# VH-VL binders against Eukaryotic translation initiation factor 3 subunit M (eif3m), part 3

Target 1, 160 residues: Eukaryotic translation initiation factor 3 subunit M (eif3m), of Schizosaccharomyces pombe (q09722r188to347)
Amino acid sequence: DDEQSFAFLLEAVKMDNSTADEAVRELVQRAVNSPKYFFFDDIVTLPPVQQLEQSTLQLLGILSGGMTDDYVSWVAENHAHCQHQKFDEDAIARKMKLLTIASLATQAPNNTLSYGDVAKSLKIDENEVELWIIDVIRAGLVEGRMSQLTKTLSIHRSSY

## First folded at step 3 (VH-VL; framework fv_axatilimab)

Design c02 (from a1d with light chain T94F)
Fold by ESMFold2-Fast, scan of step 3:
Structure c02 (fold): chain C 160 residues (1-160), chain A 119 residues (1-119), chain B 107 residues (1-107)
Amino acid sequence: as target 1 above (160 residues)
Amino acid sequence: EVTLKESGPALVKPTQTLTLTCTFSGFSLSTRGVGVGWIRQPPGKALEWLANIYWNDDKYYNPSLKNRLTISKDTSKNQVVLTMTNMDPVDTATYYCARIYYGSYFDYWGQGTMVTVSS
Amino acid sequence: DIQMTQSPSSLSASVGDRVTITCLASQSISSYLAWYQQKPGKAPKLLIYAASSLQSGVPSRFSGSGSGTDYTLTISSLQPEDFATYYCQQSYSFPRTFGGGTKVEIK
């Protein structure tokens, strides 16, 4: 099971500061490429991970607190790095959009997030917003209810 | 124990190319996580980052100066070289090289070399 | 480019004073911030990295704090050797950018 093997690798790196470079890089690659892993605070603080090159540490920083625009700026200067590290640029871009919605939901006044605010932050058309909200709810990052009438998401829980 | 020292011409004429060498000891650019950067400071002004080079030969340049800058290393000689083309009087500054170690900060700096650009 | 704004540009203080210098980033830099000390005619010296980590050999009276866009360097009890110019620097994104500097002068 892929999820089980990833969890095992993460625990191995957590338990051993002398973990081989190959294993550390595999952990980071699998985490950034995974459509299911969103908790980069757990990874970025690990001592073996902190010894990686600045490009990777910047990406992990963006994944642990940044917005979609931060990733767009980073990837424009790091295409070669992504190829060498086998980072899936499209998978990361999708993950950043989900994390951006979760961040907006956590900070939303009166626990209400407008479709317009989501569209602006993700740089997408407003008619695509509901599909992204469905995905962020399905990913378990946000619980809430959409209203097509008011074009808002009423937030019950957010994990960011 | 860690030392860096810049060397190069003190005077450069407008339009000429500047070549600066950073010679270091107490560490190796073959060590994972290690890099060397160049930073300059015009008289009485703030620090301005120019370029970085890392153990894996990754290179980064200030976009405002990218078309003028080239950074290279010779790991066996413990040297990093910066070249800057088409020098102008506004490029008059003290130029520093500094070590990057396990992060995105400069932990040890050379003494700096003053470069004056004038006719 | 991420702009780094330091406040104040200069301050006057006496030995024993608590000194606070602030650094504001134009966007979140996720604690990828360093503080440097520069004495007249000398190269900068690293004091703090990762916003709050004290560099080895730096006296404990220096401390850093902050997150997101707002960062602070504090000198808890100013000593004669601390009169210098202080710079913050972000390493979150290329290009690396420095603040304008804060000059700490004798009162």
Scores: ipSAE 0.000, ipTM 0.471, lowest interface PAE 17.3, mean pLDDT 86

Design c03 (from a1d with light chain T94W)
Fold by ESMFold2-Fast, scan of step 3:
Structure c03 (fold): chain C 160 residues (1-160), chain A 119 residues (1-119), chain B 107 residues (1-107)
Amino acid sequence: as target 1 above (160 residues)
Amino acid sequence: EVTLKESGPALVKPTQTLTLTCTFSGFSLSTRGVGVGWIRQPPGKALEWLANIYWNDDKYYNPSLKNRLTISKDTSKNQVVLTMTNMDPVDTATYYCARIYYGSYFDYWGQGTMVTVSS
Amino acid sequence: DIQMTQSPSSLSASVGDRVTITCLASQSISSYLAWYQQKPGKAPKLLIYAASSLQSGVPSRFSGSGSGTDYTLTISSLQPEDFATYYCQQSYSWPRTFGGGTKVEIK
C-alpha cells in the first residue's frame, strides 16, 4: 500500500512543475527514507525538486552517484537539517552502503571485487562484508558469487 | 458523482477529419493530478489508447497515430476535444473518453460513441 | 512499446468458482498495472489499480497481485454479474498499452 501511495505522489510531482512545496518535500522524504528506493535520478531531475535548498540537493546528489564517505561527511554538517526534514539518518546510511557496493561492483577490475576493498569503502570489519553483499544482492543491485577461499565477489551484473 | 459523455458524428467518410468532444461533470481539469484520455475499441477487438491531456495541459499521443491526433481542453467548459485526421475504414471503432488519476489509470469512463468510417 | 499478453483468451466457469487471469508484460512495469471489467455493449469499469489496490465500490472478491512482469487478477467465488471480458493495462511507459482481453463465460 505504501509503495503504491508513493508511486501516485511521484506521478503527481512529475506532472506539474508548480507542485506544492509540501508535496515535493514529502516525495523526497519518503524516497530517501525508503529501504527500497535506489534510483534517485528519477527524483533529483524534477524541476520542483531542483527548487529545494542546497542541503537537500546535495543529499540527493550523493544518493545519485556518491559513496558512503560522501554521506558521512554530509550528515556530520547536516544533523539539524535531517531532523527538520524528517530524514532517517540510519536508513540513509544503510542505503549508501548498498549503493557503494553496487558502484564498486560496476567499476571492479576483471569483474572481481575483494572483501578488503568493500570493507575499506564501507568502513566496516571484513567479517561483515558477506552480510552486506547478501543484502546488496537481495536488493537486486548486484548479481554475483562469493568465495570465502579467495575473499572475493565475482560479479555477473551490476545496476549502478 | 463523476460522469463523462462522448459526442461526435456516427458516420465519417474516408480522408475526412473526426472531431470528438468529451463533456464531463463531478470533477475539474484544474485539479492537480487529474487528466482525461481517449481510448478506442474496434468491433470485437481489444482496447487501444489514443491520447491523454492533463490539468497542466501536458499532452501525450500514441506514437503510431501521433501525426493524426490533436487533443485539447477547455477547463471552463469541462470539455476535452480529440481530433483525428485522414480517417480510414480501419479506424471504425467505439471511442471512449475517461478520467485519469495521477497519470496512471482510467477510473471513470464515458458510455462510448460508435464511429463508422465508410464511403 | 510494452506488449501486454493475457492468458487465457477465454475461459468457462460456474458461479462459485475461483477464477484467475494472468497478464504478462514484455518488460518490468513496477506494478503500474490496472485491471478493467467490460460487459457487452458497455464501457470498461476500473477494478484494480497499482496492481493490487481495489477501486472504491468494487466487491472484495476481486483481488490483484504480482510484480515485475507477471500479474494476476483473481475472482474468488464468481457471481453471475462477473461474466464479462477483463483487460489489463500498463501505465509504466508511453504509449499506454492494454492486454488482448480475457472473456469469462458461463459454463
Scores: ipSAE 0.000, ipTM 0.473, lowest interface PAE 18.0, mean pLDDT 86

Design c06 (from a1d with light chain S93Y)
Fold by ESMFold2-Fast, scan of step 3:
Structure c06 (fold): chain C 160 residues (1-160), chain A 119 residues (1-119), chain B 107 residues (1-107)
Amino acid sequence: as target 1 above (160 residues)
Amino acid sequence: EVTLKESGPALVKPTQTLTLTCTFSGFSLSTRGVGVGWIRQPPGKALEWLANIYWNDDKYYNPSLKNRLTISKDTSKNQVVLTMTNMDPVDTATYYCARIYYGSYFDYWGQGTMVTVSS
Amino acid sequence: DIQMTQSPSSLSASVGDRVTITCLASQSISSYLAWYQQKPGKAPKLLIYAASSLQSGVPSRFSGSGSGTDYTLTISSLQPEDFATYYCQQSYYTPRTFGGGTKVEIK
């Protein structure tokens, strides 16, 4: 999606609390579906956004501080809502896995995160963990070094 | 080991309110992603989903019965309660509670409690 | 509501037979489908979730397949304990809906 037009839409909603419902929904849809947008705190608190229905607000809450399991429970009851709002369930699931790794990295003792802990949190096989770590680093959410020998990620920087 | 057990009245008169309690062990509703649902089955008929409640107190109801149903939980007691108002003979069924599994499937079920609605 | 059409409604089979049960959703349910086994007087038991994932403790003779609107439960070699009623269930749309059931009876 166009980053510039998204930025303008976000600023428009921020500046005008009476922004039309259609524009607010477009902002949320684009943010939710974007493989590059991870900072939902600046969206969820906007007054026009807070006027949206319960289902959308729950999803934004999950994206702004939840874990993969929170999304799995939410989407199980909201498939039709995702269809109506044009939310891409697979894109959101992927985004939630990246955000979960970033959250784990931020809280990791001694700035070290084990592949086992990642696998357990994402409910994936341990042999898939390295690919997800590569993706979270590529997304700019975590900076660190992987060790196949110890099956750990040494974290230099993390954001959530 | 995960277990669930339903309790409530075996007989209900038409127009009365039904209250059913699901008591469980081997898991907690404080665990992220976990939920408990209610399903019923009239004698000789198919299963019908009624309501779900999740760890975060999110509640979902069958729209055809939504105005009659209330689901609640007491996490400290390991209990989920379902109430259904204005009972009718067609509501005669075995009522089950079940734990919600990955992808919102019911992985463990209680034994069921038979509720007969008649005068 | 999503309609789940299950077929056949009943079938007669012998031990060792291959049994196939089908489930058709009125709209695509994106593999959010489970299969349950219910024996007379007992609660349902989860066999398969996410269309093809075998629940822990369920014998490997049970398998699920399908996508979109069409799903199948297969029992490769029927055992005496498998005589039961089987139900499919979708969880993609609210309300969750079940098929009408397939009763597997002794021939």
Scores: ipSAE 0.053, ipTM 0.647, lowest interface PAE 6.4, mean pLDDT 89

Design c07 (from a1d with light chain S93N)
Fold by ESMFold2-Fast, scan of step 3:
Parts: structure tokens; C-alpha cells; sequence
Structure c07 (fold): chain C 160 residues (1-160), chain A 119 residues (1-119), chain B 107 residues (1-107)
């Protein structure tokens, strides 16, 4: 299956610092494009990955701790690179919004995140926030309870 | 309402350094995802992109001019500064600054400032 | 660098005419293309971004189309205020590059 083959590829790169460039690029491309892979610290630190070009390393850094706005600025200057590397810009944009919510949840005072704060960080209307919160919970990045009445997310666990 | 305005010397002698300042209002470079770029246009000729700077201080330069250009920002003053060394008569142009906002495009432009390079 | 070639360099048209300006990129730019209008003595104004998206406040007579290497700006019914020079610009790869411009003269 697709998840098993990705896990195998990741393990192969972890075990062999001499892994061929093609395999390293395939690992990065699959991780970046996957709607299910969110924890880039595991790959950005790999020695073969660190030998890739600056633009890819910048993207991995954004995926490892940046916000959606960091990606917006990066992609504005790197559309050709995305096409050359077969990076899915829309998939990455979606992933960055989810990671941004997870990051905000981790930093949230009193384990409470307001819809207003999410809307400001994602540059979206407040009425769209609840749908993004549903997606971040479904992705397993945050566990919590939404209240439309108070327009808040009460956080029980955050993975970012 | 978004506005940008360029300022700097109207006349520069060959070999001197040009410093231009873009002062803007209606947005902030502390806003994530926002940038400001510089574009020039010699009289009667096409537009030529020079440099971009973003909220996070990421900088991009036209490779043909990279060793002559420096772009910087002062977020507290709402200013972006472009410096170009070793000016030549061929650098005579109207210089524009423009905002970049989430779309990879220059959505609002300053009025431009004419710089003439002559002895 | 990606070269942007505009055609024609200039054209003359009457009020009410349909005007078409073409922009050819030296390689595929995946619709990362903008069109700007520049009136004499003024700064450029963004008309269209992402090849076909109309900027807020721009009249609906302006439209953009195209993909890959070939892009077109169309003015469906030319107005007196539309005499200007039009530029295409790619944002696909650094450096950002502009076309040579198309001067639209009325009369």
C-alpha cells in the first residue's frame, strides 16, 4: 500500500547516507505532497536530505515549523521549482493551514483558541474557521471540542 | 487605502551610489506574506524587475544586477530602501516600488521617481 | 531567464473595437502571468493576475486567457480611457520578466 511503501523508503534513506539522489527526491516529494504526512523534523535532519538544494531545504524548514504565510512568500518565488520537483502547491498550501492551526493550538493560553485568532492567522473569514478546525482534528493534529456559541476550540491535545 | 511613494535624488553622477526610499501606508511589512518590490523603466522602454523583500526579510534580486543591488526594510517606519552601486547613464530610468500581496503579483504601485545619470 | 515576447509592439484601433494582445513565454509558465496597464506619465496598474483573474475595480471589458506558453489580453470594446501601453509579466521563475509592451493608440 502507499503508506507502507513510503515507510519503507523513509527507513531506507535513514539507514544509508549514500542513498541515490533520485530516491531522496522521491522521499521528499512524497512527504511534501502527502495529505497525511505532517512531521517533517524526521526527514529534514537526514544527511542525504540536507544535501539537496537551498530552495527545497527552505520549504522543508517551513513545513517543520513555519506558518502558512511563510509558505505564501516562498511559493511566490518558487513556482518553477515546485513544478520541476513535482511539488503540489495546493496540497502544500492546505497542509500549511492545518500545521498553522496545530501550532496555534500548541501555543494557546489556557488551552483555548478563538475562531478570530485562527481567521487572522489563516487570512480567512471567521465563518470558514470551523471547517478548517474539523480538518485539523480529522488529521489527528489536534484533539479538542469546538463551541460555535463561544466561537472557541478547547484543546485537549496538540501534536505540533 | 494602499499608497506607496518613492523618494531619492533626481540626478546621480556616473560611478556614484543611488539610494531610493519607498514609503507606504495602508499595509505593514510586519504582516506575514506581504512584500515590496522595485521595478524600473528607462524612458520609452519596457519594465525591468530589480528586487523583492518580504515580511520575513527574505530578499530576491535580479541576477543581472545582483552584485550592485541591496534591498532592506524598516518595518517601524513603513519603508523599503533600494541601493544600487556604480551608476551608469544606462541606469537612467523611472524607478517604482510596488506591493506584493499573497498573489505573487504587484497589486499597487507608487507613482515612480525619475533618476537621471549624467555627468 | 524566461523571455516574454509581446505582439504586436503597437496597434491603432477605434473606440468600440475588440483589441487582442498576445504574450509568448520562452517556456511554460503555468499561468503565473499578469497584465498591467500603463497610461502616459503614470505608474502601471494591475489588470489581470494568474492569467485570467480580473483585479478588483477593473472593468469587465478586460479579460485574460491562455496556458502554457501562450497568453492573450482582450479588450472587448475599446474605450477612450484604454489608450495605454500594456505589459505582460511572468511570476513563474526568478527573475520576474516583463514583455516589451504593446502600445494601443485610438484613432
Amino acid sequence: as target 1 above (160 residues)
Amino acid sequence: EVTLKESGPALVKPTQTLTLTCTFSGFSLSTRGVGVGWIRQPPGKALEWLANIYWNDDKYYNPSLKNRLTISKDTSKNQVVLTMTNMDPVDTATYYCARIYYGSYFDYWGQGTMVTVSS
Amino acid sequence: DIQMTQSPSSLSASVGDRVTITCLASQSISSYLAWYQQKPGKAPKLLIYAASSLQSGVPSRFSGSGSGTDYTLTISSLQPEDFATYYCQQSYNTPRTFGGGTKVEIK
Scores: ipSAE 0.367, ipTM 0.777, lowest interface PAE 3.3, mean pLDDT 90

Design c08 (from a1d with light chain S93R)
Fold by ESMFold2-Fast, scan of step 3:
Structure c08 (fold): chain C 160 residues (1-160), chain A 119 residues (1-119), chain B 107 residues (1-107)
Amino acid sequence: as target 1 above (160 residues)
Amino acid sequence: EVTLKESGPALVKPTQTLTLTCTFSGFSLSTRGVGVGWIRQPPGKALEWLANIYWNDDKYYNPSLKNRLTISKDTSKNQVVLTMTNMDPVDTATYYCARIYYGSYFDYWGQGTMVTVSS
Amino acid sequence: DIQMTQSPSSLSASVGDRVTITCLASQSISSYLAWYQQKPGKAPKLLIYAASSLQSGVPSRFSGSGSGTDYTLTISSLQPEDFATYYCQQSYRTPRTFGGGTKVEIK
């Protein structure tokens, strides 16, 4: 229902470059806040989206290829913008952690990612890493096998 | 232990450009989520924020002074540099640099350097 | 720009006193507020961030509270080393702005 209505809104904006500002802002807000939407390169290139203010475009750029720390720096200067646009700072932070793991997995030497590297990149304790790996696998961003013995993720496939 | 120290000229003539260097230790601007900002305080007056630079080279400026300010970093030297053009006697102040760590707050400050603008 | 108004501008107190300093923002700042202590001739020192979080190494007699537009710094039992000027600062909206300061003087 919410997924279907989001898909219809995205399709409407894709098909009509003159889409009303309100609909474009709703699309961006829902995509940014959604725990299930990760494909921001599909959104950032849309002409109506490109007409939005610089702060929103910076955020979409971070979501399209940045790391968690890019978001940390951006949000420190954009709290008012987040509140005005109804962007959920915590939802975005969570999404950025998942995208960061996917990025690390894509770049991982020998298709192996250590829990220590994940913990360092996400600024979390190593004992939290397995839960984040479970979430990134459930999101479909990474496919692999965890080994508690070696504290590693063996990557079969990654999307970024 | 985190330390920051400002350096630059103590006296600047009107219309000249001020260049200040912040040298720090105990952290790196290659550490993601970290930034350094500049704040000034005219004698007997309130603190005024000038500019911030972050690990990823993102820069933010006080809009009232943006046309006069440039902030840059040299991560390998642990330095942040602020330049301010067209100095005026009203710019006389103690200038501070301070660290920003994962948030919007200045958690450690340098000792400050006094800059007097006079003919 | 968001204006930060501190009250009082100065106060006189004795060791052991409870001291309260208020900071009023011209618009809601959603708890993106810090408190700093500055001693004569020295740099400011961070005491409180996010309105109520105590910075590491800061004595527990310092506390912050408030939300929206109204924020308070409290020193529960003033010590000799606490005589200083205190500043609030918002980081909700650029530019970051500071209050005018509250000077805590010996009585």
Scores: ipSAE 0.312, ipTM 0.758, lowest interface PAE 4.3, mean pLDDT 90

Design c09 (from a1d with light chain S91Y)
Fold by ESMFold2-Fast, scan of step 3:
Structure c09 (fold): chain C 160 residues (1-160), chain A 119 residues (1-119), chain B 107 residues (1-107)
Amino acid sequence: as target 1 above (160 residues)
Amino acid sequence: EVTLKESGPALVKPTQTLTLTCTFSGFSLSTRGVGVGWIRQPPGKALEWLANIYWNDDKYYNPSLKNRLTISKDTSKNQVVLTMTNMDPVDTATYYCARIYYGSYFDYWGQGTMVTVSS
Amino acid sequence: DIQMTQSPSSLSASVGDRVTITCLASQSISSYLAWYQQKPGKAPKLLIYAASSLQSGVPSRFSGSGSGTDYTLTISSLQPEDFATYYCQQYYSTPRTFGGGTKVEIK
């Protein structure tokens, strides 16, 4: 099982600061590419991870608190790095959109986020927003209720 | 629709600092995924990339020139500024600014400004 | 740095001819390659990106192909307005690097 295997690898790296470079890179690659892993603060602060090259650390920083637009500019200069590290550029782009919605939800005035604001922040059409909100709720990053009538998301909880 | 235009001195003396401004319209550097780069071309020679700046203020420099280059932006004025220190006659070139969009390539270019470095 | 080598450095052709320009990268660039056209005294214009994608507004006689280290720009039927120097550019790895250019002269 890939989830079980990943959890074991993460625990191994957490328990041993001298973990081999190859295992650390595998952990990062799997976390970055996984459609289910979102909490990069658990990884970026690990001492073996902090020994990786600047490009990977920049990406982990973006995944830990950046917006989708930070990733867009990073990847424009890092295609070779993504290829060499086997990072899936499209998988990361998707993950960043979900994390961006979670961030917007955390900052939303009166715990209400408009579809228009989400569309602007993700640079997508407003008619696509509801599907992205469904995905962010399914991912467990946000709990809330959508209103098609008012085109808003009422936020009950958001992860950080 | 999209336009970029370079401005700056046409003549620079050796050891001086060059400052070039790129003024653009039809897009904003507050727009996600957008950047502006600088490229130069010595007379009769190939194009050479110098530096890129992105909407989020991320900056990238040609390593061979990094210690001489500074790129900055003024989003409210639609301007990107390139500064290059310690100019030498070999730096004589036409300097271009160009837009970078989601494809990571230069899709629109300014007309270029000729900079001659001579005593 | 990734070195981009263009061949030929120059060529002379007649209107209606098929013209082929080659660009060789010192290592694989995974199709992160663009082609630019530069007319005398003018700024470069984007023709092709991602090795084979034609920029909007560019005539269909221009096409790009290739993968790995070997890339080609083809002009299927040369027109008078195609007198120009053509440059390839990789954007796979920083620093971004350009080929030396290929000057196309109409006979």
Scores: ipSAE 0.269, ipTM 0.729, lowest interface PAE 4.3, mean pLDDT 90

Design c10 (from a1d with light chain S91H)
Fold by ESMFold2-Fast, scan of step 3:
Structure c10 (fold): chain C 160 residues (1-160), chain A 119 residues (1-119), chain B 107 residues (1-107)
Amino acid sequence: as target 1 above (160 residues)
Amino acid sequence: EVTLKESGPALVKPTQTLTLTCTFSGFSLSTRGVGVGWIRQPPGKALEWLANIYWNDDKYYNPSLKNRLTISKDTSKNQVVLTMTNMDPVDTATYYCARIYYGSYFDYWGQGTMVTVSS
Amino acid sequence: DIQMTQSPSSLSASVGDRVTITCLASQSISSYLAWYQQKPGKAPKLLIYAASSLQSGVPSRFSGSGSGTDYTLTISSLQPEDFATYYCQQHYSTPRTFGGGTKVEIK
């Protein structure tokens, strides 16, 4: 079980602050590349993780509170680092778009998020917004109802 | 539509500090994902990258020159400033500023400003 | 630092010729390569990014190819306005590094 294996690795790093550098790097790589891991606060605060190089720490900071545009600027300077660390740039870009929608949903006035606001924040066409909303709901980050008539998402719950 | 223009002194004496300003139009550094970089070219030689600054104030420097370079921005004025300390005759070059837009390459360049370092 | 080597340093060609310029990286740059055109006394102009993506407004006679360490810029039918110096630049790793340039001269 891939999820169980990851959970065991995370608990091992949590239990032993002296965990070997390679195990810490594997934990970060798996979390960063996984389409299922979104809550990086649990990882970024771990003492062994905080000893990693600045490029990785910057990425973890973006994943734990940034927006997709923060990733665009970071990756422009860090393609080599991504390849060396085996970070999947496309997987991270997708994850950042989902996290950005979740963040917008959490901040949305009157629990309503317009397709226009999502499109502007993700730098995508409005006709793509519904597919991204479906993905963020499927990921469990947001619960809500879409209206094609009003081009809005009515938010019932957001977890970011 | 997109334009960048460099300004600063044409002549600098050895050991002095060079300050160059890039003024641009047609885009803003308040736009997420945008950056501006500085590149120089000595007469008859190849291009050499100096520094980049991004909309979120992230800064990157050429390691061989990092202790001499400072890059900053004034988003409200559409300006990026490069400061280079302890100028030497080998720093004589045309200095360019250029835009980075949602990528890692330079898509629009200023005309360049020639800086001569001589006593 | 990643070293970029261009070949040839100069070439002579006639209008209508097919011209190829090579850029070699000292290590793999995963197709993060740009090509610039520079005319005498002018600023560089972006032609191609990500090895093969043509910049908006650049004529289709320009094309880029390659991967890993080996990249090529091709001009399929050289025009009078194409006589210039061409530079490759890796945008894979900091510091950004440029090739030495290839001067395309009138034969």
Scores: ipSAE 0.274, ipTM 0.746, lowest interface PAE 4.8, mean pLDDT 90

Design c11 (from a1d with light chain Y92W)
Fold by ESMFold2-Fast, scan of step 3:
Structure c11 (fold): chain C 160 residues (1-160), chain A 119 residues (1-119), chain B 107 residues (1-107)
Amino acid sequence: as target 1 above (160 residues)
Amino acid sequence: EVTLKESGPALVKPTQTLTLTCTFSGFSLSTRGVGVGWIRQPPGKALEWLANIYWNDDKYYNPSLKNRLTISKDTSKNQVVLTMTNMDPVDTATYYCARIYYGSYFDYWGQGTMVTVSS
Amino acid sequence: DIQMTQSPSSLSASVGDRVTITCLASQSISSYLAWYQQKPGKAPKLLIYAASSLQSGVPSRFSGSGSGTDYTLTISSLQPEDFATYYCQQSWSTPRTFGGGTKVEIK
């Protein structure tokens, strides 16, 4: 049971500040690589996690409040660290795009986010925006309605 | 159009400090994901990376020269400054600044400025 | 530090020739490799990034390939403006390091 196993590991680290280094690293690796885990606020503040290398802590900070461009700058200098820690760079890049859309949605004036703003922030073609919006809605990060006519997302609820 | 241009002294005496300024246009260091780096090339030799600075003020230095190098930016002036202490004749080189933009590579370069270290 | 070894150090070629330059990394760099062209008295120009991606505005006769430790730059049909020195560069691990360069000269 992969989801229960992860939840158990997370609770164990939350409850025990003396959790072994190997278990803490496994928690971080699983969370970072998971296509379905987005709530890094739960992880970054844990005392055992705060004892990890600065490179890992920088990544967790980006995952807990940054945007795609923050990750692009970080990974440019940390490819070897990602390999050593078994962090999946492509999985993280995808996750950061979803988190960036969620962040834009929480800040959107009149609860309306334009396709142009999404395309600019993600550095993608505007014709790809709807696919990313579908993915962020499916991930549960945003609830809203797309309009192809006005090229906008009307936001009903957003994380971040 | 992206342009970068280096400026600084052409001649430096041994033991002195070198200060080089990179002035750029066509992009901003307030843009997330963007950075500027410094690379040098001694006459007839290969390229050597010196330092990078990013939009969020993160700085990276070549470990071989770390104790001698300082990189800083002034985002409002579109400038990046490199300072190198205790100059030696072996530091004689053409110094380049270049933009880093996604993909971790130097996509646009300045024309370079020749710095000669001699007494 | 990752050492980048280019071969050959120089080569002579004629217009229309196929030119191949190789770059060997002292350890795997997972395709985090760029190729630059430098003409006499000028700054380097980015040709190829991520081992095989052609930079915008660069002619299609340039191509890159390779993986792991072994990388190749190919010019399919050499033109007069291609006589220059070519450098590879890894961005896998800090410090970023460059190859020694390959000078492509007129035969």
Scores: ipSAE 0.094, ipTM 0.687, lowest interface PAE 5.1, mean pLDDT 89

Design c12 (from a1d with light chain S91Y T94Y)
Fold by ESMFold2-Fast, scan of step 3:
Formats: structure tokens, C-alpha cells, sequence
Structure c12 (fold): chain C 160 residues (1-160), chain A 119 residues (1-119), chain B 107 residues (1-107)
């Protein structure tokens, strides 16, 4: 099971500050590319991970607290790095949109997030917002109720 | 164990090129993840980052000064060199070199070298 | 560029005081923040990295906290050797940027 093997790898890196470079890079690659891993604060602070090159550390920083625009700017300068490290640029872009919605939900006034605000932040058409909200809910990052009438998401819980 | 020391001219005339050398010991720029940066501080003012160079020869420059700055390394001599063209009196500052060990924070700093641009 | 704003620019304190210095980033920097101490005529010295990690050899009275855009350096009980200027620095993106500094002076 991918989830089990990833959990074992993460625990190995956490236990051993001298973990081999290959294992650390595999951990980062799997986390970055995984459609199911969202909590990069657990990874970015690990001492073996902090020993990686600047480009990778910047990406992990974006994944741990940045917005979609931060990733767009970073990837424009780092296509070669992504290919070398086997980072899936499209998988990361998708993940950043989900994390951006989760961040907006956490900060939302009155626990209400408008479709317009989501569309603006993700730089997508408002008609696409509901599909992204469905995905962020399925990912477990947000719990809430959508209203097509008011074009809002009422937030009951957000994790980020 | 880790030490860095800046060297270069104390006085530079306007329009001249400044060349500063950072000589270090206790680490190598052949070591993966290691880099050296340059930071300056005009008298009584805040710190300003200038440039970084890493073990793999990746270079980064402050955009406000990029057309004036060149950073290079000689790994075998444990040296990093910063060159800054067209010096002006406003460039008068103490210039520091510092080690970057992954994550791009400066963990060890040289003592600094004062450069005065006059006349 | 990411702007780093420190407050206050200066403060007066007595030995034994609790001192708090704040650093505000113009955008989220995901805890990629360092704090440096600079004594008159000396080079800066790293105190804290990754917002809250204490550099080896730095006294435990120094601590860092914060996330997102808001960060704090605290000195729990000020000692005579702590009178200095303190700088925050983000290392989230290039260019690297420093705060304007906070001078901690004898009261």
C-alpha cells in the first residue's frame, strides 16, 4: 500500500537525522507528487530535508503556507529542476489550488467563502469553482455546505 | 571551526569597480547544499543582501543591483569573489560574507570589511 | 519583493526585563525566517532559524514564534550582553530581505 510505504519512509526519516540522501529525496518526491499528502509542515522541518537544495526547499515552503500564485512564479523559473527531481508540475499545481482554498476557508470572515473570491484567488472562471470545492472537501481539507443560490461555501471545519 | 574573512580595498573612487574576496575555512563549497552570500550595511543603516553562490555554481543577485554584480567561486582555494561595478558614494558600507547551509539562512558571518567610496 | 517590517525601531529596557520584537512580512513566508543579533562594531550572529529553532550555543532565554506573515523574537530575561540591534530576515524567496532592525538600548 502506497500510504503504508510512505508512512514507513516518513517515520524512518524522522528517526534518523543521518538518513541517506536517496531516501530523503524519495520522501520529498512522493509527498510533492501525491494527490493525498497536504501537510508539508511535517516534512519541511525535518533536518535531512533542510539539507536539500534551495529550489526544493522553496517549493516545500510554498506547499506549507503559500498560495497558487507563489507556485506559478516558482515553477516558471524551475522547470528543469522539476524534471531533474521528477516533480509532477501539474500534480503540484492542482495541490496548490486545493491548499489555497483551504487557506481561504481558514481565514474566511463569518466562515463564509464566496465563489467569486475563490475564482479570483485561483484565477479560474466562477463556473469551475464548485468542482474545486468538491475536490477540496473530498480531500478532507474543508467541511462545508455549498449554496448555488448564494454562490457561497459555508465552512464548518478547515484544516491547514 | 567555521571562519570567513573578507578582504579588498578600504577606499574606492567613484566609477571604479570594487572586488571583494571571501576566504573561508572549516567547510568546502564542494559540499552539497553549501553556499556563500554577500550582505552589506551602510553606516547606521539596515542589512542589505547582495548575492549568493552555491556548491553547484547556482548564482542569485539582488535585482536592484544585478547589472552591477558578479559573484564567482574558486572551490579549490576556499574563496568566493564579489565584483561590483560603477561604485558611488552611496555604496559606502561594511561588506560581509556569510555561509549558507541549506535553507538559505546565514549561520556564520565574516567580521566585515569597510569600503569607503570617496572623491 | 517581500517587505519585512520590524517594530519597534528601538526600545529601552532594563536587565531582567522581558523584551518582545515583532517582524511582519508583506506576504506569507511559511516560517522561513531567521533572527540575527548585531552588537556595535561586530558582525551579525544567527540566533534563530525556521522562525523558532534556536541556533546551537545561543542562550535559551531567546525564543522565536509566529507563522504566515507575523513573527516574534522574545528575550525572556534581558542580560547586559543582550543590548544590541536585532534583525529578522526572510529566506522564502529571492531577493532575500531583512527587516529595518530593532535597537535594544539600556534604560
Amino acid sequence: as target 1 above (160 residues)
Amino acid sequence: EVTLKESGPALVKPTQTLTLTCTFSGFSLSTRGVGVGWIRQPPGKALEWLANIYWNDDKYYNPSLKNRLTISKDTSKNQVVLTMTNMDPVDTATYYCARIYYGSYFDYWGQGTMVTVSS
Amino acid sequence: DIQMTQSPSSLSASVGDRVTITCLASQSISSYLAWYQQKPGKAPKLLIYAASSLQSGVPSRFSGSGSGTDYTLTISSLQPEDFATYYCQQYYSYPRTFGGGTKVEIK
Scores: ipSAE 0.000, ipTM 0.475, lowest interface PAE 16.9, mean pLDDT 86

